# Ledger of designs, part 7: VH-VL binders against Uncharacterized protein 5

Target 1, 153 residues: Uncharacterized protein 5, of Haliotis asinina (Donkey's ear abalone) (Ass's ear abalone) (p86728)
Amino acid sequence: SNLQCKIAGGGELIPIRTPEYRAWVPLGEVGLNVSDSKVLIFAARSCFGAHILLQNNAEDFKNAVYEIVIGGMKNTRSGIRQCVGCKFDEWVKDKALNCRFFNYFWISWCGDEVWVGHGYRPPHNRILRYKYENQPVINAASVRSESDTYWAL
Key: E = the ipSAE of ESMFold2; O = the ipSAE of ESMFold2 at other seeds; V2 = 0.75 times the mean of E and O plus 0.25 times the DockQ between their complexes.

## First folded at step 1 (VH-VL)

Design x4 (from x1 with heavy chain S32Y D54Y Y101G D102E S103D S104Y G105Y Y106A E107M, light chain G28D S30Y S31N; framework fv_axatilimab)
Fold by ESMFold2-Fast, scan of step 1:
Structure x4 (fold): chain C 153 residues (1-153), chain A 120 residues (1-120), chain B 107 residues (1-107)
Amino acid sequence: as target 1 above (153 residues)
Amino acid sequence: EVTLKESGPALVKPTQTLTLTCTFSGFSLSTYGMGVGWIRQPPGKALEWLANIYWDDDKYYNPSLKNRLTISKDTSKNQVVLTMTNMDPVDTATYYCARIGEDYYAMDYWGQGTMVTVSS
Amino acid sequence: DIQMTQSPSSLSASVGDRVTITCLASQDIYNYLAWYQQKPGKAPKLLIYAASSLQSGVPSRFSGSGSGTDYTLTISSLQPEDFATYYCQQSYSTPYTFGGGTKVEIK
């Protein structure tokens, strides 16, 4: 038995870019499989609006479990919602992103809650948490952004 | 069955504003992931994307056309409207509306197109 | 903007021929690539989406392949109704951009 939550990606971060667009980039298509993981650590360089979608199925954006928004509303808030574009179920004032430098973030779905924080040392610097009664299995993740964003995933 | 049809003026004078309406059936813009876009094609030239609108009223415009474009929807009437200001003879083209599908945002159904000529 | 370079601009072929059309993106588009067929005076018709997925109702002789920046449309055995202009299009980033088109004409 292991009590530690498995981190996706094995330590080598994969660089990708999302310009301003609507389209989701499935992480599985860029070489990052989250199906056996409970924690994602990543970095982003962006002026605002870095979005992460946690999904039951990689091909299904309609039945997504959570959308996590980092630096939404022009880099003034971060939040969690159970549908794309809905009102946040939980949010916090947060100037999370930087136009010129990469900032680290982590997302954990270890246990009954989704947690989000700053940095690369979960569970330190947690900013958000949300409880989903009988949380669906998270098997995939995708990213998109509201502004030109560089990722390390 | 999914259908789309464009309507608007066939002739526009330089400097005037063009208004085109896309009327559709067989789907709703209240459905998650659904969108409608506008594309034009000058005679003998390639296709050029103009604008998209999505179920959540999110809007995207071709930046080369700057503030000339406005896209809006009336979900209850199944209509999407495109407005283009300051028309010029180089804007002469066939204008199409198309459904933007959820799979990789492909344009899976297109209207027949409406020819717009810009001349004095 | 992402530039889509389509080649060749035109080709001549006979019924039964294998036809290949190439599309090159100026940056990675992550399979956000569609192929359309357009006959004179008609609207474009979607053939392939997500680089390799065949649209419902499209004959199986049409196939798409590729990844990253390099994509191809193949018609395995050209039929009389396939003489048309073909366009590739990326939807990875706005503005969505189309290739210049490839006219497939009778030899």
Scores: ipSAE 0.006, ipTM 0.581, lowest interface PAE 10.1, mean pLDDT 87

Design x5 (framework fv_axatilimab)
Fold by ESMFold2-Fast, scan of step 1:
Structure x5 (fold): chain C 153 residues (1-153), chain A 121 residues (1-121), chain B 107 residues (1-107)
Amino acid sequence: as target 1 above (153 residues)
Amino acid sequence: EVTLKESGPALVKPTQTLTLTCTFSGFSLSTSGMGVGWIRQPPGKALEWLALIDWDDDKYYNPSLKNRLTISKDTSKNQVVLTMTNMDPVDTATYYCARDSEWLGYYFDYWGQGTMVTVSS
Amino acid sequence: DIQMTQSPSSLSASVGDRVTITCRASQGISSYLAWYQQKPGKAPKLLIYAASSLQSGVPSRFSGSGSGTDYTLTISSLQPEDFATYYCQQYDSYPWTFGGGTKVEIK
């Protein structure tokens, strides 16, 4: 179960806003350290395109371990890729986001698989799974979006 | 193994409603990511997307045809039905149903043979 | 709506020729583009998706390239069975739209 792995963060959710196509916002800079964690649970309110970057090095935004895209292609697809701008390794039809309401999501990188799902109860409502044979250590995470997005992390 | 086939009337009079049925095999609309769309092609003209329904009953309609289109599915029968109201001679076309791509976007990987619909008095 | 412009509308070529068909979007479509082949009296057949990914079972002489607004379908060595009309389709932005088609006639 993904419930067996440590969840990032504490009791209070951190509010973040990312406007369209701006720079990555490192979660470490806003008080959320994922280096000892294997699960991230968050909420987003967005019309489309919420991106989460899982990184080996917090300073490296280009050679990431994974980019998770939620509600890409105008809120029609969600997927996993091993670098920014690469072809997707896993891709699913998913109208994940909502312009007016916060939706919850979880990401797990426990073990040698990355899993993504809807809600705040991993491993329930899993939508994506990818197995990486030789997965680099994930020490940092960052967020960005294609449209004006409000996050609770 | 994936097949789709359109059925419906070959002739429709102006102002009448067209009803087309797509019957398919080799996949299910209960499977996450699956969808079926309708595309038409007037004689000698380009392809025009009309409507799409997916596994969770979300419906998409071409805005240029506005309130004329209704799409529905019967998952247990492997059927998708399109209705188009107030038919006009300019709606004369071959109508195709097609499966949209399961994972990588709204492109169409398997198509039915098409059914010709002529709108005339 | 995103408008898709194909050029040329038609072309004639000999067996063995390299054929290039272009598709231009009225705005960037991030490589969310598919190419279809339609033979006379038949339904379209998917050739390429994501601008450059060859559909299973399609001969390797077909290839796609491009980015942003400009995309190309190339047939490296035209065969008699390639007589057909080719269509591009963008799937970046709803509603999904097709190009006007390019008819390839073998001389």
Scores: ipSAE 0.007, ipTM 0.562, lowest interface PAE 10.0, mean pLDDT 86

Design x6 (framework fv_axatilimab; at its last look DockQ between E and O 0.06; V2 from the best seeds 0.00; counts 0 for: pae O 15.0 > 2, placed apart)
Fold by ESMFold2-Fast, scan of step 1:
Structure x6 (fold): chain C 153 residues (1-153), chain A 119 residues (1-119), chain B 107 residues (1-107)
Amino acid sequence: as target 1 above (153 residues)
Amino acid sequence: EVTLKESGPALVKPTQTLTLTCTFSGFSLSTSGMGVGWIRQPPGKALEWLALIDWDDDKYYNPSLKNRLTISKDTSKNQVVLTMTNMDPVDTATYYCARSYYEGDYDYWGQGTMVTVSS
Amino acid sequence: DIQMTQSPSSLSASVGDRVTITCRASQGISSYLAWYQQKPGKAPKLLIYAASSLQSGVPSRFSGSGSGTDYTLTISSLQPEDFATYYCQQAYSFPYTFGGGTKVEIK
């Protein structure tokens, strides 16, 4: 591993499902605490639209957040934005997801940038890199999806 | 009402190419997560999965047969076509097309078409 | 490839009997398992999806259970129309694979 920062979780990956309903699922409520971590490695099986919200506060889905969208716009783009549903601050053409098998992804907020990549070996296969001023402390994360999605977190 | 029906030749000579067409109704392959696959069954033997095509034109093949198989779709005609090259008597089987949503079970099946490979 | 080992390959039973068929995957398949019934000369019919969910229109005497690598189809009270061959199928990874089938025969 090339990153010195702590990876969230330990032991077996936690399976969760976010159906087509669009409510955020806080990871702390399903047993994954990211508050002392700087890297999240996960897998998703989804046709499109897997969303990860990095949060300063677990109860706040609006302020001091970063939304990472994997396979957005019907699995054609992945991107990063500083508010839910806003235009991407950075994005890439990326057919990231598959609805018939799991793909692995990693997100790093180690240092002053947010990085996103394919696979389970950060920082390999990085697809996105976003630098912003006064990066907030990330204490929580939540997931939601645009389509029925199975996660391993 | 969802229906699928296979069509193609009943008899194929060794080394020839088999082309099978699945014509369906009651759903669209433009629907996200939707797919149509092909499964075969030799007389008295188990089911064998062959190929699948998804709503977004992603194609999946059984690796043991991948170099022989091609799957394609025509969404305007509600058809999926399977082509299998270099037919051999061991390929004699009933060939089914079936609908598979993203979870991978096959919930509606065609009646099957018997293909005999003999000289 | 994920190998699906189905047992027994055949069994003989009487109407009213409880029938149990097992399916073992060579690796964990996260409940991406379906069960099918096939009568002679007919296409397979989906009975159970997601290991334990009963397909609409299928009689309640059919049930599925299991997780990880080990799965079971149970027919609580066998009826005359249930004499058929049963197949399991994993949909966790490509290629999708079927078990070898279990023929349920009249005793």
Scores: ipSAE 0.233, ipTM 0.753, lowest interface PAE 4.2, mean pLDDT 90
Fold by ESMFold2, look of step 2:
Structure x6 (fold): chain C 153 residues (1-153), chain A 119 residues (1-119), chain B 107 residues (1-107)
Amino acid sequence: as target 1 above (153 residues)
Amino acid sequence: EVTLKESGPALVKPTQTLTLTCTFSGFSLSTSGMGVGWIRQPPGKALEWLALIDWDDDKYYNPSLKNRLTISKDTSKNQVVLTMTNMDPVDTATYYCARSYYEGDYDYWGQGTMVTVSS
Amino acid sequence: DIQMTQSPSSLSASVGDRVTITCRASQGISSYLAWYQQKPGKAPKLLIYAASSLQSGVPSRFSGSGSGTDYTLTISSLQPEDFATYYCQQAYSFPYTFGGGTKVEIK
């Protein structure tokens, strides 16, 4: 049967590293396409500040985006917003990241809401939920980080 | 070699304010990821976390103490100061300062200072 | 606040025994867990961080395991110097909290 919310990727996870405060790394350029998908599951090892941008298209970094920040504010908060670097629309206190080992996370833009959680079994362990009145179609994703970060995507 | 040492009064009367200083060496609170926290232990009882100050001057407090705590640092002097208002005999404990680095675990501890609240 | 429950509160064992101490969190803490050893009259000493990582200078007979809410400290072959009280501590969210302790007595 057909799935309502398709998970991006599959098979072997793609390892990448983002040095601190670098340009966005488009996931399509490393072989992960999120087009036609509504859920992203990944792992990160980082001291703080893992950023994921969901985009209408791979060159849109300003309009029609969601930015998810995992372990922001020196690993004390996670949040969701509809523009890069703007005020969070929703956030929680959360020590999400660890410098020494990988933790798993998931993001869902299925339906009319954006959800974020811990682990690899959405919708379990959801930490954030926000309903946007203007939801863009998401066809691309990019990552960057505030600290040296290892990703498995 | 990382060391921390607590200093302050051994005796405090009820309702008074306690001031404790943590003096440390072998690391700097100007280093990204460094933090110094305070933990106490009543005689024969479990450890209780009190407060943490990070390298970026973010401060975190145990809410169970109802805003009785203030933590501050002087990075140039390698010192962290904790104040605790309205002391009560139940606050009698050994007070430790300890170092953290990005994590919430404490890898180096001072020897502790006993504070008795009585009379 | 996340409550940490240690079991047992005390135990008695012989040199060479395998000792297991458990710690249960009131909610998932994603392996943000530390174990400390405290001897009488001394400050706590970090043994294990991140649930399973051995702190530098700690003997390899100490190990940690677990995930989610349930965590375990194991001493594979108890030594006379392991007489102490052991504490777990979650580092998942503020306020950080400690377990009630497990006193290990060596026969």
Scores: ipSAE 0.006, ipTM 0.525, lowest interface PAE 13.2, mean pLDDT 87
Fold by ESMFold2 at other seeds, look of step 2:
Structure x6 (fold): chain C 153 residues (1-153), chain A 119 residues (1-119), chain B 107 residues (1-107)
Amino acid sequence: as target 1 above (153 residues)
Amino acid sequence: EVTLKESGPALVKPTQTLTLTCTFSGFSLSTSGMGVGWIRQPPGKALEWLALIDWDDDKYYNPSLKNRLTISKDTSKNQVVLTMTNMDPVDTATYYCARSYYEGDYDYWGQGTMVTVSS
Amino acid sequence: DIQMTQSPSSLSASVGDRVTITCRASQGISSYLAWYQQKPGKAPKLLIYAASSLQSGVPSRFSGSGSGTDYTLTISSLQPEDFATYYCQQAYSFPYTFGGGTKVEIK
């Protein structure tokens, strides 16, 4: 549902590169704050495995997080889970990423569900939705990847 | 003030296992984005990257040495340990530990420790 | 593995000269390149990261440029303390690799 949710950022896109299997890059440290926002729109150029972590705070990687994986399992699945690296709570078959070109994605934690979609016009092209009983307040986000990935956020 | 220091034996016999410890201060490996890597340099030769361990316990190894290397950390003690098996005289080098932060460059280095592998 | 080829292997130059050192990667590395200075008996020192960003405390006579596969370190006016060996390193993909080094000798 639409609850007048705010999109993170605005203005200039922030370019980020994540090499394969690197530490999380906190978006707040590169100038993107997701506090008071409920939607993130971004682009990624990657062969596979673009990971986005939504966090209660930038130092919480365990207990109050969502991890969204775009193009996981070598660009065959996208999914969502409440811990880093655990079994997906919901996933779909999805060949979302492209090694040569940027594709757009969006994530919404607006309302009582978490949604994921393609493109830059949420809620269009939603591919995932899942309702969690315990939905943490999200104040930070981080990115990393399984393959070398270029982001624009 | 960020510091790193390598410790371990100066002399190792062929076939033995080398264990090196990097002890650091001025940062925590529990901090998001931090990593500690190992780089070696044979006398008079170029630098060679060996391994990296990140704050979230992801481990990366030079594949030319992967069967011989193990990296681990003790975040509470500010230590990273590198173990290298089956040492050979060609492994004689100065071994450095160094800090990285997200961009893959190494901004702080230890002084290095010379390890000689000799019969 | 990405091979990093530095040129030249060594050079001799006078104080005040403009010095350029090149580093070529075997594939594109998207400006994930660092330059290090190493003086005899010392650990390497980071000069340039991300191909062109100057590390804090490094003199402004050092600069980096390039993109794709071809990168350059420039010393705009060589000083006596710049006697050292310089290494490039790609930070694009594992394993990270270093160039073979360029020894700069003061004439």
Scores: ipSAE 0.005, ipTM 0.516, lowest interface PAE 15.0, mean pLDDT 87
ESMFold2 (binder alone), look of step 2: mean pLDDT 93; pTM 0.947

Design x7 (framework fv_axatilimab)
Fold by ESMFold2-Fast, scan of step 1:
Structure x7 (fold): chain C 153 residues (1-153), chain A 123 residues (1-123), chain B 107 residues (1-107)
Amino acid sequence: as target 1 above (153 residues)
Amino acid sequence: EVTLKESGPALVKPTQTLTLTCTFSGFSLSTSGMGVGWIRQPPGKALEWLALIDWDDDKYYNPSLKNRLTISKDTSKNQVVLTMTNMDPVDTATYYCARIRDYDYVWGSYDYWGQGTMVTVSS
Amino acid sequence: DIQMTQSPSSLSASVGDRVTITCRASQGISSYLAWYQQKPGKAPKLLIYAASSLQSGVPSRFSGSGSGTDYTLTISSLQPEDFATYYCQQSYSDPLTFGGGTKVEIK
């Protein structure tokens, strides 16, 4: 049989809130373990700046594998970078988020590329793709935001 | 008491632009958390959401009606206006305006509705 | 878009019956669900918001329940004035979407 990319979580989405720039919220601490997964489907309601950190070690927020920013720069772009706050390795103009409604997103790290898209049907509506040479194993994920953000993960 | 009332033409010819006005009282669109939306219902069919405008002038549109809808508000007159271009007989429906707001931090229920205005698209 | 599927599309019932209407979302909506009642020739009326909260002035025989993708509206003892069409509506994701409606008619 062919390898299948496992989606994180067990069905129903877990509600989380991140109020503005604060500490990272590890998904493992709120009941979502991504260590055996290769795809995360989630929703976010936010005016701007939803950040997802893909980590090799759940305790390491500085030397993460990827920081994925959705609706950064006041909801004008989304991007992928290999460290927190670094230059984007890939980015796109994207008014991704909405202050009133949840928008769905997916992130896939199946294989040796990371892909990001709109919606709940990976790989449809892909907006970003990046290949990390010798990508570390992704064992954990965390979220943070630039503005008051409600998540369903 | 909260009231909303739709006004506009009862008959529109194919290809023309429809303009509907919602006039309301008992609340203000300058109040945080308030919005007014438009919903339509063809005879004997289900409700279809069209558009929404909120207190911050954020506008939302049904993507299936791409490029045909414009919503605007005049907060001082307590009015919300919807325009819909290139009318077709399939757009024949009762058009409602309704107030939307947060309830217990859950956004998005329409708690007060206008009576509706029937718009027939025919030559 | 989130698709809202209501079941059944219509049902026949008698006064005093317990009526259950279901609404299934194509993806999780975290209780961002409202239920409306529409009588013939009239505008819809809000019955339930946030999946389970009863709107002020709505009789206690109406109740909402559910979570995730599956939600129900229950009328514990149907009254003559309850013969109407009922709609669910999600506000979790843009665009807002309504179910196809369930017509509750006299047996």
Scores: ipSAE 0.007, ipTM 0.620, lowest interface PAE 8.7, mean pLDDT 87

Design x8 (framework fv_axatilimab; at its last look DockQ between E and O 0.81; V2 from the best seeds 0.00; counts 0 for: pae O 7.5 > 2)
Fold by ESMFold2-Fast, scan of step 1:
Structure x8 (fold): chain C 153 residues (1-153), chain A 118 residues (1-118), chain B 107 residues (1-107)
Amino acid sequence: as target 1 above (153 residues)
Amino acid sequence: EVTLKESGPALVKPTQTLTLTCTFSGFSLSTSGMGVGWIRQPPGKALEWLALIDWDDDKYYNPSLKNRLTISKDTSKNQVVLTMTNMDPVDTATYYCATLDQYFEDYWGQGTMVTVSS
Amino acid sequence: DIQMTQSPSSLSASVGDRVTITCRASQGISSYLAWYQQKPGKAPKLLIYAASSLQSGVPSRFSGSGSGTDYTLTISSLQPEDFATYYCQQYDSYPWTFGGGTKVEIK
């Protein structure tokens, strides 16, 4: 729709770190609540494999609404899937991440579509779009990574 | 083919401002994941990172020198410029510019020697 | 700032020798460590990144290892072109910092 979608966060970017193959880090537990939001803007410094989980139930890390992978497959692919570790529903060749400095990304789940892009000015530089008819409500988000990753959320 | 070349004065007097230009070819600093930085090396001493500017115009400075350093880019000219104020004889060094991309296809200029003396 | 300490500051070796250079960070750097080779009058050349990943075009006799605070560069069989100064560099946090260098000299 034409309604403005609220961006998560209160101005201060929250630094967090996810080492390789650690458990999901719920964003609510580090001070970022996405329950009233439809857009997440963040930065990540990582060699590869930054994962964002959009969840209906904050306690469910398997049957999420979306898993969004930024710079997966050793920083060669980014994609969207409707379950953790499933085949991508949409993907693109994308060397998204950088080992040495932060890159910005945005995710929008406004309406019945999820969009992903580079930068901090949605909807500019969109790389992925997926429409999920009867999309469950997104009440929580979590992050993890395939390599040691620093986030600003 | 990627190349970088430093240019600027070979001799600077104490208290003056140094301006160095890095001119590059073979890539665009508008490309996501690209950055150009400056590193210096005094004669016989270790390398010291000074500053970096990335494709998104984010700037990073060595805190020990932050109040003296300014980095900027001109993507239409394929140039990155570093200025350093209040030069001192201890700032005598070879100054390098380098591309620092996500795939570690690092390319360095040949370096330019800057001597600070009266 | 993260301090990088290299040892030794210099070593003498012969062609065919195994050479080991150590780099220690003042705090954990999560394998965000690179090794550079510098020959007299030349710019540094990247050899290894992410502690153990060999840069394309670099001979396989070079290898990196380590984790946490302690890292090692090994040259398995020193060649004449390997006489140079080697630097480690952490890129875990700003400012990026280099070790003091290790000069590998002919014996």
Scores: ipSAE 0.236, ipTM 0.734, lowest interface PAE 3.8, mean pLDDT 88
Fold by ESMFold2 at other seeds, look of step 2:
Structure x8 (fold): chain C 153 residues (1-153), chain A 118 residues (1-118), chain B 107 residues (1-107)
Amino acid sequence: as target 1 above (153 residues)
Amino acid sequence: EVTLKESGPALVKPTQTLTLTCTFSGFSLSTSGMGVGWIRQPPGKALEWLALIDWDDDKYYNPSLKNRLTISKDTSKNQVVLTMTNMDPVDTATYYCATLDQYFEDYWGQGTMVTVSS
Amino acid sequence: DIQMTQSPSSLSASVGDRVTITCRASQGISSYLAWYQQKPGKAPKLLIYAASSLQSGVPSRFSGSGSGTDYTLTISSLQPEDFATYYCQQYDSYPWTFGGGTKVEIK
């Protein structure tokens, strides 16, 4: 009953595939709008390197963004950063992805922090949190991956 | 400001054990995500990664040298120590310590030249 | 171990030239690649990480690109201070390995 922050989606599950190191797939272009939401829950089947970009502007992949990497560095680390490809601002050792099975994850930008966790019941199993100065308003999200990845959103 | 300095003997005889100390300042190995690694460079040759110890006390070694290397840390003294056994003239190199800040070595010490000769 | 093959081993170029150095990994490294500059008697200095991300304080004439197994470092307009040896490093899998180096000599 805690509807303080809206979870994105709520319709038919959206399957997405991202081949190894391809262009970002904007979620708005496949029918998932995050502009009225503060939480994203999703599943991914991947060997490693699932990347989620939270964006102020759907057309900008460089500025006013957060990048969340799940299972980076061959499925050994997960982290949060404010630019694509830069150093993580917060990271943990994490073997979160599986090549053969979907696992669930969640990201929250509710309030003044960004949180990341495992499973489908935030805030349970939170693995990362970080508070950024001058936090951007998030209106869009995109996904990309380091290995061939199947997403369910 | 992050600084690192290698210390140890400049000359080692074959079969002896080399002990190198990296003394650093400007960061702590208690900080999540931090690590210190060792890299060597024989004269005129490429860089070779040796070992790494991170904030979580996980240790990683170059497998070609694994049974010769030991890495440890003393967080209270801001030191990392590398021990390399059974030195041989082929191990003559400049030895560097460097920070690992998430992915790669972004701050390096000046290096210390170690010569292995009778 | 992932072998890093760097080419050329050396080159001579004039100020203002565009210089390209390549690095090929023996298997995919998913852009976990760094480039370093080393001047004689000095420790290496990080230029590029994550294949294409420029380290703070590095001039914009340096850029990195590539994916999978093939990566490049480009100096768009060579300057006199760019005389150095350049190394690539993969940090995808332990042990982390370096390329053999490319010595850039200014004519």
Scores: ipSAE 0.036, ipTM 0.646, lowest interface PAE 7.5, mean pLDDT 86
Fold by ESMFold2, look of step 2:
Structure x8 (fold): chain C 153 residues (1-153), chain A 118 residues (1-118), chain B 107 residues (1-107)
Amino acid sequence: as target 1 above (153 residues)
Amino acid sequence: EVTLKESGPALVKPTQTLTLTCTFSGFSLSTSGMGVGWIRQPPGKALEWLALIDWDDDKYYNPSLKNRLTISKDTSKNQVVLTMTNMDPVDTATYYCATLDQYFEDYWGQGTMVTVSS
Amino acid sequence: DIQMTQSPSSLSASVGDRVTITCRASQGISSYLAWYQQKPGKAPKLLIYAASSLQSGVPSRFSGSGSGTDYTLTISSLQPEDFATYYCQQYDSYPWTFGGGTKVEIK
């Protein structure tokens, strides 16, 4: 892609399953390190509510975080917010997920904005952008979901 | 400052059509994520959600009212209109309009009492 | 439709008491739940959104918790201005539905 920052991961995708609305799964614990990267590309198979948390460190779920929700509100909206469970800072109507098939997504915290898009070719198909007030240092990411979700990261 | 005000008749006869207007200020329905909804409350009873319309002109209705409802907006006039057909005494209630900032009722109007009586 | 069952329907309490009100959804609502306070003759006022997020200007004695189908509003130290009726509302799926209300009375 034309995005100038490093993409997280390498080689084969890591399969993860998140049951509905359980504890966050830190990606570092399953072998995906985002500390040297600014872009995450992944796939998810889910009926609705795939959540990704960008974190300063793997133990921080409350401060200096960005939560991305893909297919929230029963697969009708996607958004970006600066705390877990709070009002979205930016959102769009979006039927992003599919119960039976994996769809691809990407998240970028490269530069001075957080971007979210469909597909596996950032910056193509960007659906969301949010300019942060203070540039974050993102060293970790975690996932969870509102419905039973299969991830490939 | 966000304000909403309901207007319409206080008395309606059974079978007539009720038309209520919500006039608002302090926000625009052109703003992404904004909407206006209608909620009613019979005297001494619980709240009941009726309908909403959003900035994209998408409309959502409570199916329990069997398609008696129509909602529309005029963004240039800062108005949302609710029409409810075939009024019955059980529809006697206070009717509220409220803003929806994403997906919950954030600011409410004062309400207008509508009595349905022969 | 998602049925919201609110309990108790009424309670009596004194100033300074801790009060809890529960709300049960007929299916999971993913924390898309709001709490409102309503005083007689007035419109409802939003207290809590997203199950646990306090609305701006609402006193910190109000808190919300819960997940899945079971949610709780807590008032840690009841004040004279808190005697009112409280409603929960789910906004997970249309139609949005309210609980039956909990009237919090003096004594």
Scores: ipSAE 0.086, ipTM 0.690, lowest interface PAE 6.6, mean pLDDT 87
ESMFold2 (binder alone), look of step 2: mean pLDDT 90; pTM 0.917

